# VHH binders against F-box protein 7 (SKIP32), part 14

Target 1, 328 residues: F-box protein 7 (SKIP32), of Arabidopsis thaliana (Mouse-ear cress) (q9xi00)
Amino acid sequence: MTSDALTIPSELESALRLRTVQYFITKRPWLDLYGVHVRPVPPFGSTSRKPHFDPALIHRCLPDELLFEVFARMMPYDLGRASCVCRKWRYTVRNPMFWRNACLKAWQTAGVIENYKILQSKYDGSWRKMWLLRSRVRTDGLYVSRNTYIRAGIAEWKITNPVHIVCYYRYIRFYPSGRFLYKNSSQKLKDVAKYMNFKASKSENLYKGTYTLSMSDDKIEAAVLYPGTRPTVLRIRLRLRGTAIGANNRMDLLSLVTSGVNDEEISSTEEDILGLVEGWEDDETHNPDIPAVSHKRGMTAFVFVPFEEVDESVLNLPPEKMDYYVTG

## First folded at step 4 (VHH)

Design C6 (from s3 with V101F E102D Y108S; framework vhh_7sr4_2)
Fold by ESMFold2-Fast, scan of step 4:
Parts: structure tokens; sequence; C-alpha cells
Structure C6 (fold): chain B 328 residues (1-328), chain A 124 residues (1-124)
């Protein structure tokens, strides 16, 4: 009687173990699914309480079905307050202008007219449905590919067959403009992320590229220019996927091909780098001076890490501790 | 930013020796593989030799036993010692810096920076 046969859902039990709404807000697990950030807004004229957390701000970011699940877990016994909040968030997340602005920003390269055509033909005129179902690269963090291989080392006094585990990372940061940044480095995510921007003057081996995402098969075509006396291009082909609908938090690496390009083809700073790799096949010779080379190593899938989770990422762990947490 | 400058090329007689040097500006010490390629007019560049950051070496079949690649990380320089030169070794020789930790399906390093080239002519 003092403890009825009350079945507590696993998710609610987990929320209770997290102790507070503040912890849930701080961890922001919904951001990994939707790529939406909230910033606490101080109450107008408030002088008595700091806006340490604001559960009402959740309604600005999440679909109404997910917001209902969140509130059901966090506040099961405060039905009066939850009902008032639920009325407000339903109104806010049903506002098509919120979703319209998000969609037009994410797919800005297509332009307003093309986006409206796609909206009507494939998403029943719903900007929210388009945001949730149409594939998009995430721009609020980095995609990270962790790669390892075993290298034979030089024999030492007491070791006749030394082996070294080499660990390195491929980093991609996408921009809605169709541009991206690429870095291949032994440096960990927490040490790299702050320099993955176009203003980084001291970042070594940070390269600029252009990309497109196909809506028919979720494939990304990307190209990176390596500038130098004899410039080369890295062509990257990826398939975008997610651990949940709308997550867009995984990319499978399909191919990496490098080849030489002529200076004449890159004379403009605004040149479309993807144009340089049009018509390439993995086994074709496209430049008589520098042959095309396909990579067969370092093909581990990319995992998305939001900027707010960079320092806590398991991808910062050494290889011996990391492989159990990254599914590829 | 990164520049590779080759030197040491020239005219030698068959059976002679020549040492090529490639001086690099910027970092080449911990993460970068270095290589030498050669090119004859109208043909693609062929791998001559490469050396990993750890000192492991690989050679093209036509130069094995005759050429030796080495590096000096304190001087940011890679070398190609060429012995028992043949007329078939006549080519422009290019120094290249490899991508950090990238390898092709051939087991060869993929390169992101190249030098201007240095001519080697083997003839009487």
Amino acid sequence: as target 1 above (328 residues)
Amino acid sequence: EVKLVESGGGLVQPGGSLRLSCAASGRIFSSYDMGWYRQTPGKQRDLVADITSGGDTKYGDSVKGRFTISRDNTKNTVYLQMNSLKPEDTAVYYCARGYEFDYSDTGSTVYDYWGQGTQVTVSS
C-alpha cells in the first residue's frame, strides 16, 4: 500500500536519476536529434532569481509530440502547470514561420522558389515536415571520423617486432552556403574544434571545400582543394544518415580520391571546386601529370558532435577506451 | 605557405651517382610522409621512393637497390641518393609532402604539396 504496484517507465526512471530539469536542460539530448539551440532569456524586470534554467524555452525548439514526451517525464505530478505550458508550446511549434525560416536557411543554395516547389511536391506544404524528413547536413558542430591502423616500428634494444597503434581523425564542418572545412589530424576533437572556422589564422592543415547533398539518395559529393605549387583536389563521397529520423548525425565514407588539377582551373577564389571533379571515376586518369589515386584506408564513418558537447565527447578518449562507444 | 624546393639535379654519365635534396618550409617532423616522383615528357608521374614519418621506406621496382631515400627532420629536408644511374632514369624529379596518415590502396602515400622539380639527365 505504501508503494503501490506503480510501473515506472525506464525513461522516466532515467530522468529521475538525472535529478533535475536543470541537468536535462544542460545536457540538451534533443539537440543531437534536431540541431536546435536555445539560449535562456532573462525574465523582464527580474531581480530575485537567475534564469539558471527555463523549461518553457524547450517549446521553442522541439516538435509537439517530443515536447509532450519531455514534459511527461520531467513533471508527472504537476498536471496544472504542465497543461498551461503544453498549450503555449503547441501554438509556438505549430507556427510555420519558425520552420520556414529554418528550412530556407538550411537549404539556402536552392533558393526560395525551388524550396517552395519541393515543399509542395514532397512535404504536403508543411515546412515542419520538410525540416524533419528532408536530409540536411548539420552546421552546429563537427562530423568526426576516427581512424586507426597498426604500423610496424623500428626494432629497439629489447623489442624485436615493435608495433605502433596510429590514431588520426578526419574533421568536417559544413556551412549552409555549400562550403565546408576539412582537416586530417592526429589532434583530438577538443583541441581542433575551436580552430574549425574561416577566421583561424594559425590552423595548420585546415582546407576549404565545396559540397552538394542529393535528396534522392542522401549522397554528398564534396571536393577539397590542396593549394600549392602543383595543386591537388581530394574528392570525398559520403552517404548521410542518422540514428533517428531527422538526426543527420552519421555519414558513411564511400570513397576518397585525390588527383592533380591545373592552375588555370583554380585561378578564381570563387571557383566551384566541385566542377574540378565532375565526371571522375575511381579508376580513371583525369590529369596526365598527376594520376588519380583512390584511398582504401581511413574510411571509418563520421559521427556528428555538437559544439556544446565537444569537450565531453568519447571521441577524445584513447583508442583502447573509445572503440566500445563509437559504432561507426 | 608550405614550399618544397628541390636541388642537386644535373647531367651524369651512366653508372654515376647523384644526391637530390628537398628543403621544406613549415612542419614536416611528426605526421608527414615525404616522397620522390619522376616524370618523363608525355607520361604521368611515377613513384620513385617514399619515407614515412616513422622512417619506413618504399621504392619503385625500377630503382630498388640503387636509390636510397632518407630524411633529416632537424633541417626539414628529404634526400634521394641515386647510385648506378641508367639512361632510363632521365626525368624531372619531384619532391612531395604526403597527407597526414593517408594511404592509397597501393600502399603509397597520397601527396598534398609538390616541388617545382629538378632535371636529372643520364647520358654520355
Scores: ipSAE 0.130, ipTM 0.565, lowest interface PAE 5.2, mean pLDDT 70

Design D1 (framework vhh_7sr4_2)
Fold by ESMFold2-Fast, scan of step 4:
Structure D1 (fold): chain B 328 residues (1-328), chain A 122 residues (1-122)
Amino acid sequence: as target 1 above (328 residues)
Amino acid sequence: EVKLVESGGGLVQPGGSLRLSCAASGRIFSSYDMGWYRQTPGKQRDLVADITSGGDTKYGDSVKGRFTISRDNTKNTVYLQMNSLKPEDTAVYYCARGYEVEYSGYTVYDYWGQGTQVTVSS
């Protein structure tokens, strides 16, 4: 679906379906998928056995060079999980190069020199500590805000005052490049996720833009361009937080403002879409262990859903099935 | 999955009438806004008419007084009655389903039909 995340289990399972290591190396499917250059490995025969998934079997089926390249492309959340599988994987994920590469990719807009300065000044020279403690937007999935409200309907003979439920979503996808995608839609997460990319040619209400994350207050400022006869910029301000330290899996919507582009009447054309909400506090205390309360006017907190969990997400449930669900 | 299917388009003489229908599949039709848009080659889609879940209607300036939008929630269908048709009404007409972003005062249309051709000529 995306080139920003690697689905290791499915790819390794596919490799295990090959009958020999020699066949796998000769075909070199990882080169087509990842553009990786790997030196040839001497051929080995293999016995015809049942295709049982065994962590130890991976060591026997894939050369260390291929395993190293696979792990180097995993997201750090997956690397932590992999270290629990076996001793060899645990040793591999301790390599600082994986954390260095992850950090430099996540904060690529700052450049190598600036990242090294931050590493030394704030993270004691530890790339792993920097990855775990420095705020970052997650790029291996979508941030989803589910909003539900009740609306009056047309009167019918049996029902004089009908009431209808409206459910809509705000979807955000971040890229390490500083690019981002925004979509407002009544379509469910599972139906939208496959089109949340720059390659999609026919995605209604998919808007493209840029963002920045402030490390001092975990605030995100983003802007998307609405193309048309009168181009309009939608400016989005968010606060990044998490349910655990370093999780980066929640966001609060602070403001939505529209303005004309290069317009001398900018101050008269600006419109705060959300407006002022009584009881809203802009300076929410950062506490990842306390879930956010859903706000009125489409201000429900965003929840991060990894691409691998999209189809199984509870956010796909109809409103009636989510009566007891609390978004935090 | 929501699917919108337009019908009722065709060729008519100036001054004639057509009734377009849009049948929607899927659930909770009555909770959403419905609209008709039209597109002429080389131009962007423009609003013809829309109707809210509560029955409030809006019309494009060029069709006010000539066109009427209505909905039947029991049949999951929206209609566009077009009277006093002019050659300039020639376009592909699209049915759309949308929702009002809560308290924002605007409607987002995110489900669209494939369109039906209306041609007004002698």
Scores: ipSAE 0.393, ipTM 0.757, lowest interface PAE 2.7, mean pLDDT 70

Design D2 (framework vhh_7sr4_2)
Fold by ESMFold2-Fast, scan of step 4:
Structure D2 (fold): chain B 328 residues (1-328), chain A 123 residues (1-123)
Amino acid sequence: as target 1 above (328 residues)
Amino acid sequence: EVKLVESGGGLVQPGGSLRLSCAASGRIFSSYDMGWYRQTPGKQRDLVADITSGGDTKYGDSVKGRFTISRDNTKNTVYLQMNSLKPEDTAVYYCARGYEVEYDTGYTVYDYWGQGTQVTVSS
């Protein structure tokens, strides 16, 4: 028998279908983030055409431990909305252990001891302050860089010098483990997002990499391996920022370098792609057959799109309409 | 919208030949790169051959000298002529349209794919 990573009681699932929490049920951002699969639940209550829902039902029906578990899987974007549902949810959101769990998951690569040291030295012993103020890559959505260029076509009937505007995107999905997914595609955000996961059985131009975030300057060092007859590494250097404190919703692309690597090097460090680019200088090459190239085009900044906003994103609009919304 | 439809697959004996065709049902500019990939169950897709908008070709090491890629921009079609077929050529073959996304490296990304056509080389 196969068990899901998390079992959600049918009573909890029924309560979550209340109109005041419908957003959490429909979008379920914690489930997408953690890969939890939940079976469909039967209609709550009776077979009546238009059941009346009590917004406080979840407060009465669910014990604190279950609400705590639900909140521990939610992102800060959802927590503010949850605190508006009922007084019990507000009390749960204010629990320090909730923020402790969120922080330890987000910065899991540092380990418990190191996180406690950072908590005491930088955040006055407050897990909530640490969650709100400490820079972190967001894992509840995708970072998207929109790029355009013009390509010449051949002469067509009635058109002598045709030109075609090409629009393409760089997509990044980060995981708290220090791994990330990278995709370069002309496909729209709404069509790409559903396949940006490690469970995708058919990987079309979806690449895996590893990253680190520097606490002192908010710089991200990342590397992706392109498999093939001449293996190539793409080194990505970014600076994390936000439109507001703690938003972590923008990344400036500082450098993008493609360079060949030796087969022997890859075999030695196959599980640590960042190790392959440690100590590399710009324009270096570790494979004489493949020159190192620092990219000068396609360097548009990344904009974060939460999973719940993917379908409604302006980035799904045609290029001529998107230019109003996306400035470099 | 770009739609790619493969044809010409089938069962053939070792040493035989097949010609695959890929037709675009939507409008396609000759400025795009075209490629053929193949996939065996449980494995990643491997590049078989590609042809640039300028007509330059590249081949996977296992098919060099045996396969030939070509294109007809008037018909919006790309072809793969497969000669001296071997049992290890058995796979689903996919047609793809791509374009150069990294100008400084010439790196091509294939974003539009056909449904695939089965090629089986009997043992």
Scores: ipSAE 0.087, ipTM 0.535, lowest interface PAE 5.7, mean pLDDT 71

Design E3 (from s3 with D105E T106L Y108S; framework vhh_7sr4_2)
Fold by ESMFold2-Fast, scan of step 4:
Structure E3 (fold): chain B 328 residues (1-328), chain A 124 residues (1-124)
Amino acid sequence: as target 1 above (328 residues)
Amino acid sequence: EVKLVESGGGLVQPGGSLRLSCAASGRIFSSYDMGWYRQTPGKQRDLVADITSGGDTKYGDSVKGRFTISRDNTKNTVYLQMNSLKPEDTAVYYCARGYEVEYSELGSTVYDYWGQGTQVTVSS
């Protein structure tokens, strides 16, 4: 009965984390979950108009308490878009607590007191302004670096000089905790994204790291641990940018350095891998048994892909078709 | 889409032999490194053997001298000849396709596709 309407199903919770407001307005997956089925009716007659969609119908179909729960679970990008839909949604999205909660989650490593100091000194006490203007790594998708090289294949009986284009990707998923996941793989985005989580941390070539973002120059310092008998750390230096103000959807790869570390440091700092590379310079050897290697190839810039766009991304196209859509 | 299909597994007595086959679909079989891995319940997947696009082979220490990996690029197939089988060889055997990534920070082969696996049981 009515008590069932106060529960958000697990499937809808997952969708809310991975979908935009436009998707919910268009598809309305929650209506099916609450026993309201929206079935397309074929048009009758040749002069039939396209079905009218009124966002205000959501206000009529969902109790206020469920509507607030939906907004509370939406990503901040979705909340900003929701304000443009109807007056009730505009009042809900204008509530400072939604933006405050978003900001405190995104910058949780700084803590509540430090975030309030930044809010007052740089963003005029506006949590919404801080969310929109303060640089942050995006956690609602993956950053993807597409790299290619040309390689000779072994000769087939009909082909004497085979040449193959090899495509591989660097994937990064950031978490607000200061942790991230790193993968170097020839697998396409759609095949990798579903495993870029801590439940799959033992998967081949999926590694854990820690990072920080400098607010003064938008530089990211990151380190990935490769565990084993001879453990090594990959230090990654990036510069965060965007195609528009607040987009945070591009990262330039500044340097990649691999070096050995000692087992004692790893045991004491497994939750702070970045601490292992503090003070390192790119050209220095930090372990005489495993000298530092600075990588100069495969350094294509990262492009952000939101989780809801993963399956449709042009990055899933084979190299011979992708080059028309991805320039640079 | 690309698919790997293993065959040739089964039950065999200690000291016996089996030949595993892996038929690969896909555009550029000859340019890929191919490998065989095995997994026993409760343990991680271990390398049995791999063969590069250039034909170079590598074997796990426990199978060296007993197993032989080979490939036939005209048939898009990789093989694992298993001789002098021991009870310790009992596992699910997986075929894998990958690339030696030239610019990998570990200088290692990245495996992008895996077969469904085929059971090998060595028992008296």
Scores: ipSAE 0.017, ipTM 0.332, lowest interface PAE 6.4, mean pLDDT 71

Design E4 (from s3 with S104G D105E T106Y; framework vhh_7sr4_2)
Fold by ESMFold2-Fast, scan of step 4:
Structure E4 (fold): chain B 328 residues (1-328), chain A 124 residues (1-124)
Amino acid sequence: as target 1 above (328 residues)
Amino acid sequence: EVKLVESGGGLVQPGGSLRLSCAASGRIFSSYDMGWYRQTPGKQRDLVADITSGGDTKYGDSVKGRFTISRDNTKNTVYLQMNSLKPEDTAVYYCARGYEVEYGEYGYTVYDYWGQGTQVTVSS
């Protein structure tokens, strides 16, 4: 995750640092409920008095964001059952500061003051209600658009008018900071997901961008820079949807627009990418040699896949090596 | 799983010729774009040549007129015929498979499967 800090009024700062809330976020007692065990393990045969943390356990630990998504997706009766199973879970789900911290992290780009205004005006002062009902991009997985098209092939012996299916994916991973990762690939979700992070320096065709989510219409405005000798910017417009209230697990792809940018504009850092695409229209020229172009194909809607469901996802089907034949 | 295997590299004298081959697995080879890239230590990969599924070719400025890319869809193989080789052609040559995305005037090929590379050395 990003290291961007929230602006916090001094009067609220001490409340946000309450030990009880920080304890439960840090200790994560609910992870054991789901069969996830996180414990520091001393080295085999160690005589050291310093405890050592096993790095292999980090790979198996769920991110904090998954905790919030589990709670948010539970039906009311499921939340009641969870509360009865574990005393720490009851404390966590009933603690307003837990939900407050979750909300302020998820909508950190709006700032503390704006979030409090929204809380009071639209969610009856309830942080839990705001977490469950307010639209947000999900950060605990990937949004995936699977696109297929058919190309005519070369006739083979005994096979006339062959056709071949080309399958490729658009992958998006959002971060609460307003940054995201974008990748085009024919590689399947299960092969791509482990490299969809800012630490994966060896991942090819992985691009970084910035986005905003409009609260009034659930529209996402995003932009990503393609570096190179003729640098280009891709403007992505999406509408956030869900299969249920608060699911936030679908996105309609409204438009994709590509245009070249001038050297003076390329001096912008990643946080300025959205500024580069302000006022873009499909017919505008932002570089005399490279006009803006709106894309008409490869516009399949995005489906959210949580990290824990990546390997089992139906989006890993069909096999890349598939051929069809037509008699003529 | 897609696998690309390059062959045909080696040592050759200036003015000589080499033919690189890239064998790909799978029956969908003919629907994809194929390319050859090269890389010298400390520099990024440069496009040498590419060929679309339709047979259209593109060449890097430094090799245009000397190199020829071709494909044989029945053998799932792409070739790079290199003529009039120069010392500056010394590099590791990579075969790549790609597909067109981001349609429109700025449509481009994304290369997401790469071979392990084959060394070409041009020296006397």
Scores: ipSAE 0.012, ipTM 0.470, lowest interface PAE 9.1, mean pLDDT 69

Design E5 (framework vhh_7sr4_2)
Fold by ESMFold2-Fast, scan of step 4:
Structure E5 (fold): chain B 328 residues (1-328), chain A 125 residues (1-125)
Amino acid sequence: as target 1 above (328 residues)
Amino acid sequence: EVKLVESGGGLVQPGGSLRLSCAASGRIFSSYDMGWYRQTPGKQRDLVADITSGGDTKYGDSVKGRFTISRDNTKNTVYLQMNSLKPEDTAVYYCARGYEVEYSDFPGYTVYDYWGQGTQVTVSS
C-alpha cells in the first residue's frame, strides 16, 4: 500500500543537522550540472541591485525528475530533515522507493530476497518502518570511544610525583559492505575524520576489518588485522543501542581481545578477517608464542558523531577543559 | 613544534651495514619514546625498533640480533645500526616520536604523533 502508519520519532529528527539541508539549499550542486552558477555577493558590495535568491524558490524551477535524482543521492537522514524544510521535499521523502533503496543499501549483505522476507514478516511491508525500527550500524559518521589514563610526568623542582591525564580515542567507521576501518589514536576527531577512508589507510596507521551485526541481540562481532612481522588480530565485540528509537548512536564495548595468529591463516587484508577469530574465547589463544590479551580498561562506550558534526564536537576539546582536574 | 629528519639511507650490498640517524628539532626529546618503522609499497608500516625515554628497547622479529636502536639525548638524535642486511630489508625507513598508550590494542603498540619524511634503504647486489 501507499499509507505508512509510522511517524518519524522526534528524537531521531532532533539528531539530524539543519546545516546539512542548508548546505544543499545554499550550494545547490544540481544547478552546476545545468551550467547555472550562483555567486554570493560580498558584504562590501552594498549598492548592487540584485534580486534576493530565496533558496526555497529554487525547487520551483527544477524538474521533479532532477529533484528525485538529488534526493536519491542524499543520505537517508538528510532526506528525513529535508521534509521539514520544503513541502515538495516532504512529498518526495514519503515515497516508499527512497526508503526501500536506503534499506537495501544498509542491509546489502543479507541480499534482496532476505530483506523482502524480513520486510513482510516484521515490518508490515513498510520500508519506512523497517528503516526506523531495524537496528543498523550508522555509516554517515564515526563511532568514537574517548578514553583516559594517568601517566607519570617528568619530575620538576618542588614537584616529585607529577601526573598527567592523557586522552586517547578509538575510532570506527562502518561500511554497508561488512567492512570497517579502525584507528586507535591520541589525535582528535577533527584531525582524524577526513583520513578515515580506504584511500588513506596505508599512510595513517589505519586498520581494515570485517564485522557482522546480529538482529536477535544487537551484538556486533568485529575483527581487524595488524599484518606486521608478528601478525596480530584485534577482536571487538560490541552491543549496538541508541539514546532514542532508531538512533543507533551508541555502542557498548563488551570485549576487546588481542591475539597472535599463524602466518598460514592469513590470506588477504581484504578477505573475511572474522574467520580468523571464529570460536575464540576471551581468555584463550591459538598461538602459544603470543598470549591473548583481554583488555579490562579503556573500554568507554562509543558515541556516534555524524560527519557534519565533526568540527563542532565536544570530543575535540583538550583534556584541560574537563570539569575534573588532578592535584598532587 | 617537532620535526624529524632522517639521514643515512642508501644502496648497500647484501651482508653490508648501514647506520640511520634521526635528528629531532623543537621541544624536549628526552621525555619521549622514539621508534623506527619501515614500509614497502602496498603494505602497512612495520615496527623495526623502538626505544623508551628510559632506554628500554623492542625489536621486530625479523631484525632481532641484526639491528640496534640507540639514542643520544644531548644531540636529540635516535640511531638505527643495521648489520647483516638482506634484500628483504629494502624499504623506506621512518623515524617517529611518540608515547606508549597504557591501554594499547596491540602488544608493544606505541602511539606515534610525529613522523619523519622517510629515508630509502635498498639492499641489492
Scores: ipSAE 0.058, ipTM 0.382, lowest interface PAE 4.4, mean pLDDT 70

Design F14 (from s3 with S53D G54S D56S; framework vhh_7sr4_2)
Fold by ESMFold2-Fast, scan of step 4:
Structure F14 (fold): chain B 328 residues (1-328), chain A 124 residues (1-124)
Amino acid sequence: as target 1 above (328 residues)
Amino acid sequence: EVKLVESGGGLVQPGGSLRLSCAASGRIFSSYDMGWYRQTPGKQRDLVADITDSGSTKYGDSVKGRFTISRDNTKNTVYLQMNSLKPEDTAVYYCARGYEVEYSDTGYTVYDYWGQGTQVTVSS
């Protein structure tokens, strides 16, 4: 009775043929699949057989009102790509309402009034300009920090001085609500990504946290809770950057601090873990039983990987075979 | 991918001995920490023993002096020799592969690959 998280192409094609507003409102299969798997027709050529999806077909099968609804709920990355397909899509993505809704969702923690003030003062009243130029954490994928170190191994019958590379990853998935997921793992991106969600029942060592992004210096303040008998909090300070304007696809790790917290403090904050670390200094003890520890290792920068690129990511290669131009 | 397969569990009388083996496949075994955990129904998993890539060992207080962890990097296998078994040792035993995350002067091991477990029953 329940639909799977992943929509197969044949099911998406079936949905497109129905042309029923109620079906598309309740199911919305193209929101889960289209934004990840469907790509627009190239500007200088038309080749598409992989997704078995024709962008022109969607205009034939769906009424204008439904197309407007679909695009209003798509991520802006998808809206930008859609503008390259058909004249109708191009005109649709020029509608300020789509960019307004996208911006208000991305920066929902600031509230409507504050976002309108920023729009007027910094982005010339253009929601599209604000979406493209204002720094934001990306929510359509994972940020991945790849960390390596060398260990002396146990001597083997033919090897007297063995040294081995240990590789582990820090994974972050941000949500527009100010919540995020954190995982420290030696497992590869493709094996971890499917469990980086709040619904995963098989997730081990997956932790929940809260974050804020400062517009003035692109600094992220984040904190994640490690629950248990002696609970601890990991405070993460990052600087958001990109390989291009608006890319928001890199984060520099500025500080990582682990310290103990009181059970009573945790229960009083629930979803606001940042409140627990407000005013913390990296070198101060915040719990006499568990001293504050500033991390000096495993501080490699984060690289963003969109969900549709997870399986093909070079970050899935073993350390010895990783591409030399992947930035750390 | 990494796969851990436990063997050697079974039924044994109090005071008896068992040797558990964990065969690891996939990436280089010798660069990682290996551990044994156990779990009884309704309780969380407890550390039994671990062994670092350098051969340093740690044991849970309840098994110290009775159990011995060892590794054979040529066979990609970790072992748990259990002597003087007691009824309270009855549990499902899990093999785990981990890596050390260093803070500064201290660190901790993250175990992120686990076997399916092997049952050990100590009964009279």
Scores: ipSAE 0.363, ipTM 0.733, lowest interface PAE 3.1, mean pLDDT 72

Design F3 (from s3 with R27F I28T; framework vhh_7sr4_2)
Fold by ESMFold2-Fast, scan of step 4:
Structure F3 (fold): chain B 328 residues (1-328), chain A 124 residues (1-124)
Amino acid sequence: as target 1 above (328 residues)
Amino acid sequence: EVKLVESGGGLVQPGGSLRLSCAASGFTFSSYDMGWYRQTPGKQRDLVADITSGGDTKYGDSVKGRFTISRDNTKNTVYLQMNSLKPEDTAVYYCARGYEVEYSDTGYTVYDYWGQGTQVTVSS
């Protein structure tokens, strides 16, 4: 209970969340990231008069799969405010089947029976309570770790002790299937986000992995395979946190270990990468010919950035300006 | 917006010379490591040469003594002087920007911005 995950959102945070939902609907940033088109409703009336926008029409105009993304950002107080917009939306947020479907999609790896047991034992039989309060990795954006270090430069005209700031990022994108993408890059968030998908053919240093999230301690166990003549695995251990209840927008990096693996241990499907790190201790060498490397630098916590906020993120600022805005 | 623009590639006879240039923009050039890689069809990219922000150089075994990497921080440009060219040097040559990832007591350079590549053909 010592984490920011228990923080109740303020009135200002409620207003900002509603602004985020409105931005998601009006700006539709997912068109750039997913290539998905949202069809506008053809209103009845004159084209010469500005149309009156009916909030109830949003429910009919958005594809069902995208409607989940809109509601995924709402906390209980935001949902209460949405219910005041129209009676049809109020009916939707009170429909248990809506929340059941959302939960079963988000936690699909556990299966229906296990999710039902968790529902009854921990969330008082409420799918809505489970969806809002149960820890989950965010799949509607990227987790970003910003790492900086300072190196000495060559003396320049009138500068006797020059220093240079080097900045690089670790990017993670999670999928509900238990798969994820990992990238280590000096490229800015806005330039990387477009290529953080399984279809990107020209993405350098983009690696695939598998993960699990422990419900008892919010720890994530993850593994990434680096292919090559001497294949290696990166084991990533994280703890999921939030700045507010249900936010799931922070991850502490607990350990990061690189070690070699035998070719015979690699699954042809690459779906069981976690099996390669099963039972690993920190600094354990999986291949005796390749020493394990435990990372002691570049261990900055991950911050979640929703896809609709990527272009406006302060993480796109040069390092000299970011130290003012993102210190911690 | 980081941009790397390669030039100087072309067709040359065995034993000839070429000088590749890579003009960089959109970042503080002097703070980053720069490298040249090459790729032949069906093979992985191989390190040709790299140069650190401090001026230290490293070469691939097949090009040592024949190629020289250098940088001009005032012009934001990295160069690859290629001498005594062989047919085996035929490849697409890529300019790259890199940074060092530090582990515990060791590190390595990650290259994550790449130019479009320039073709070098050593014929007959």
Scores: ipSAE 0.156, ipTM 0.617, lowest interface PAE 5.5, mean pLDDT 72

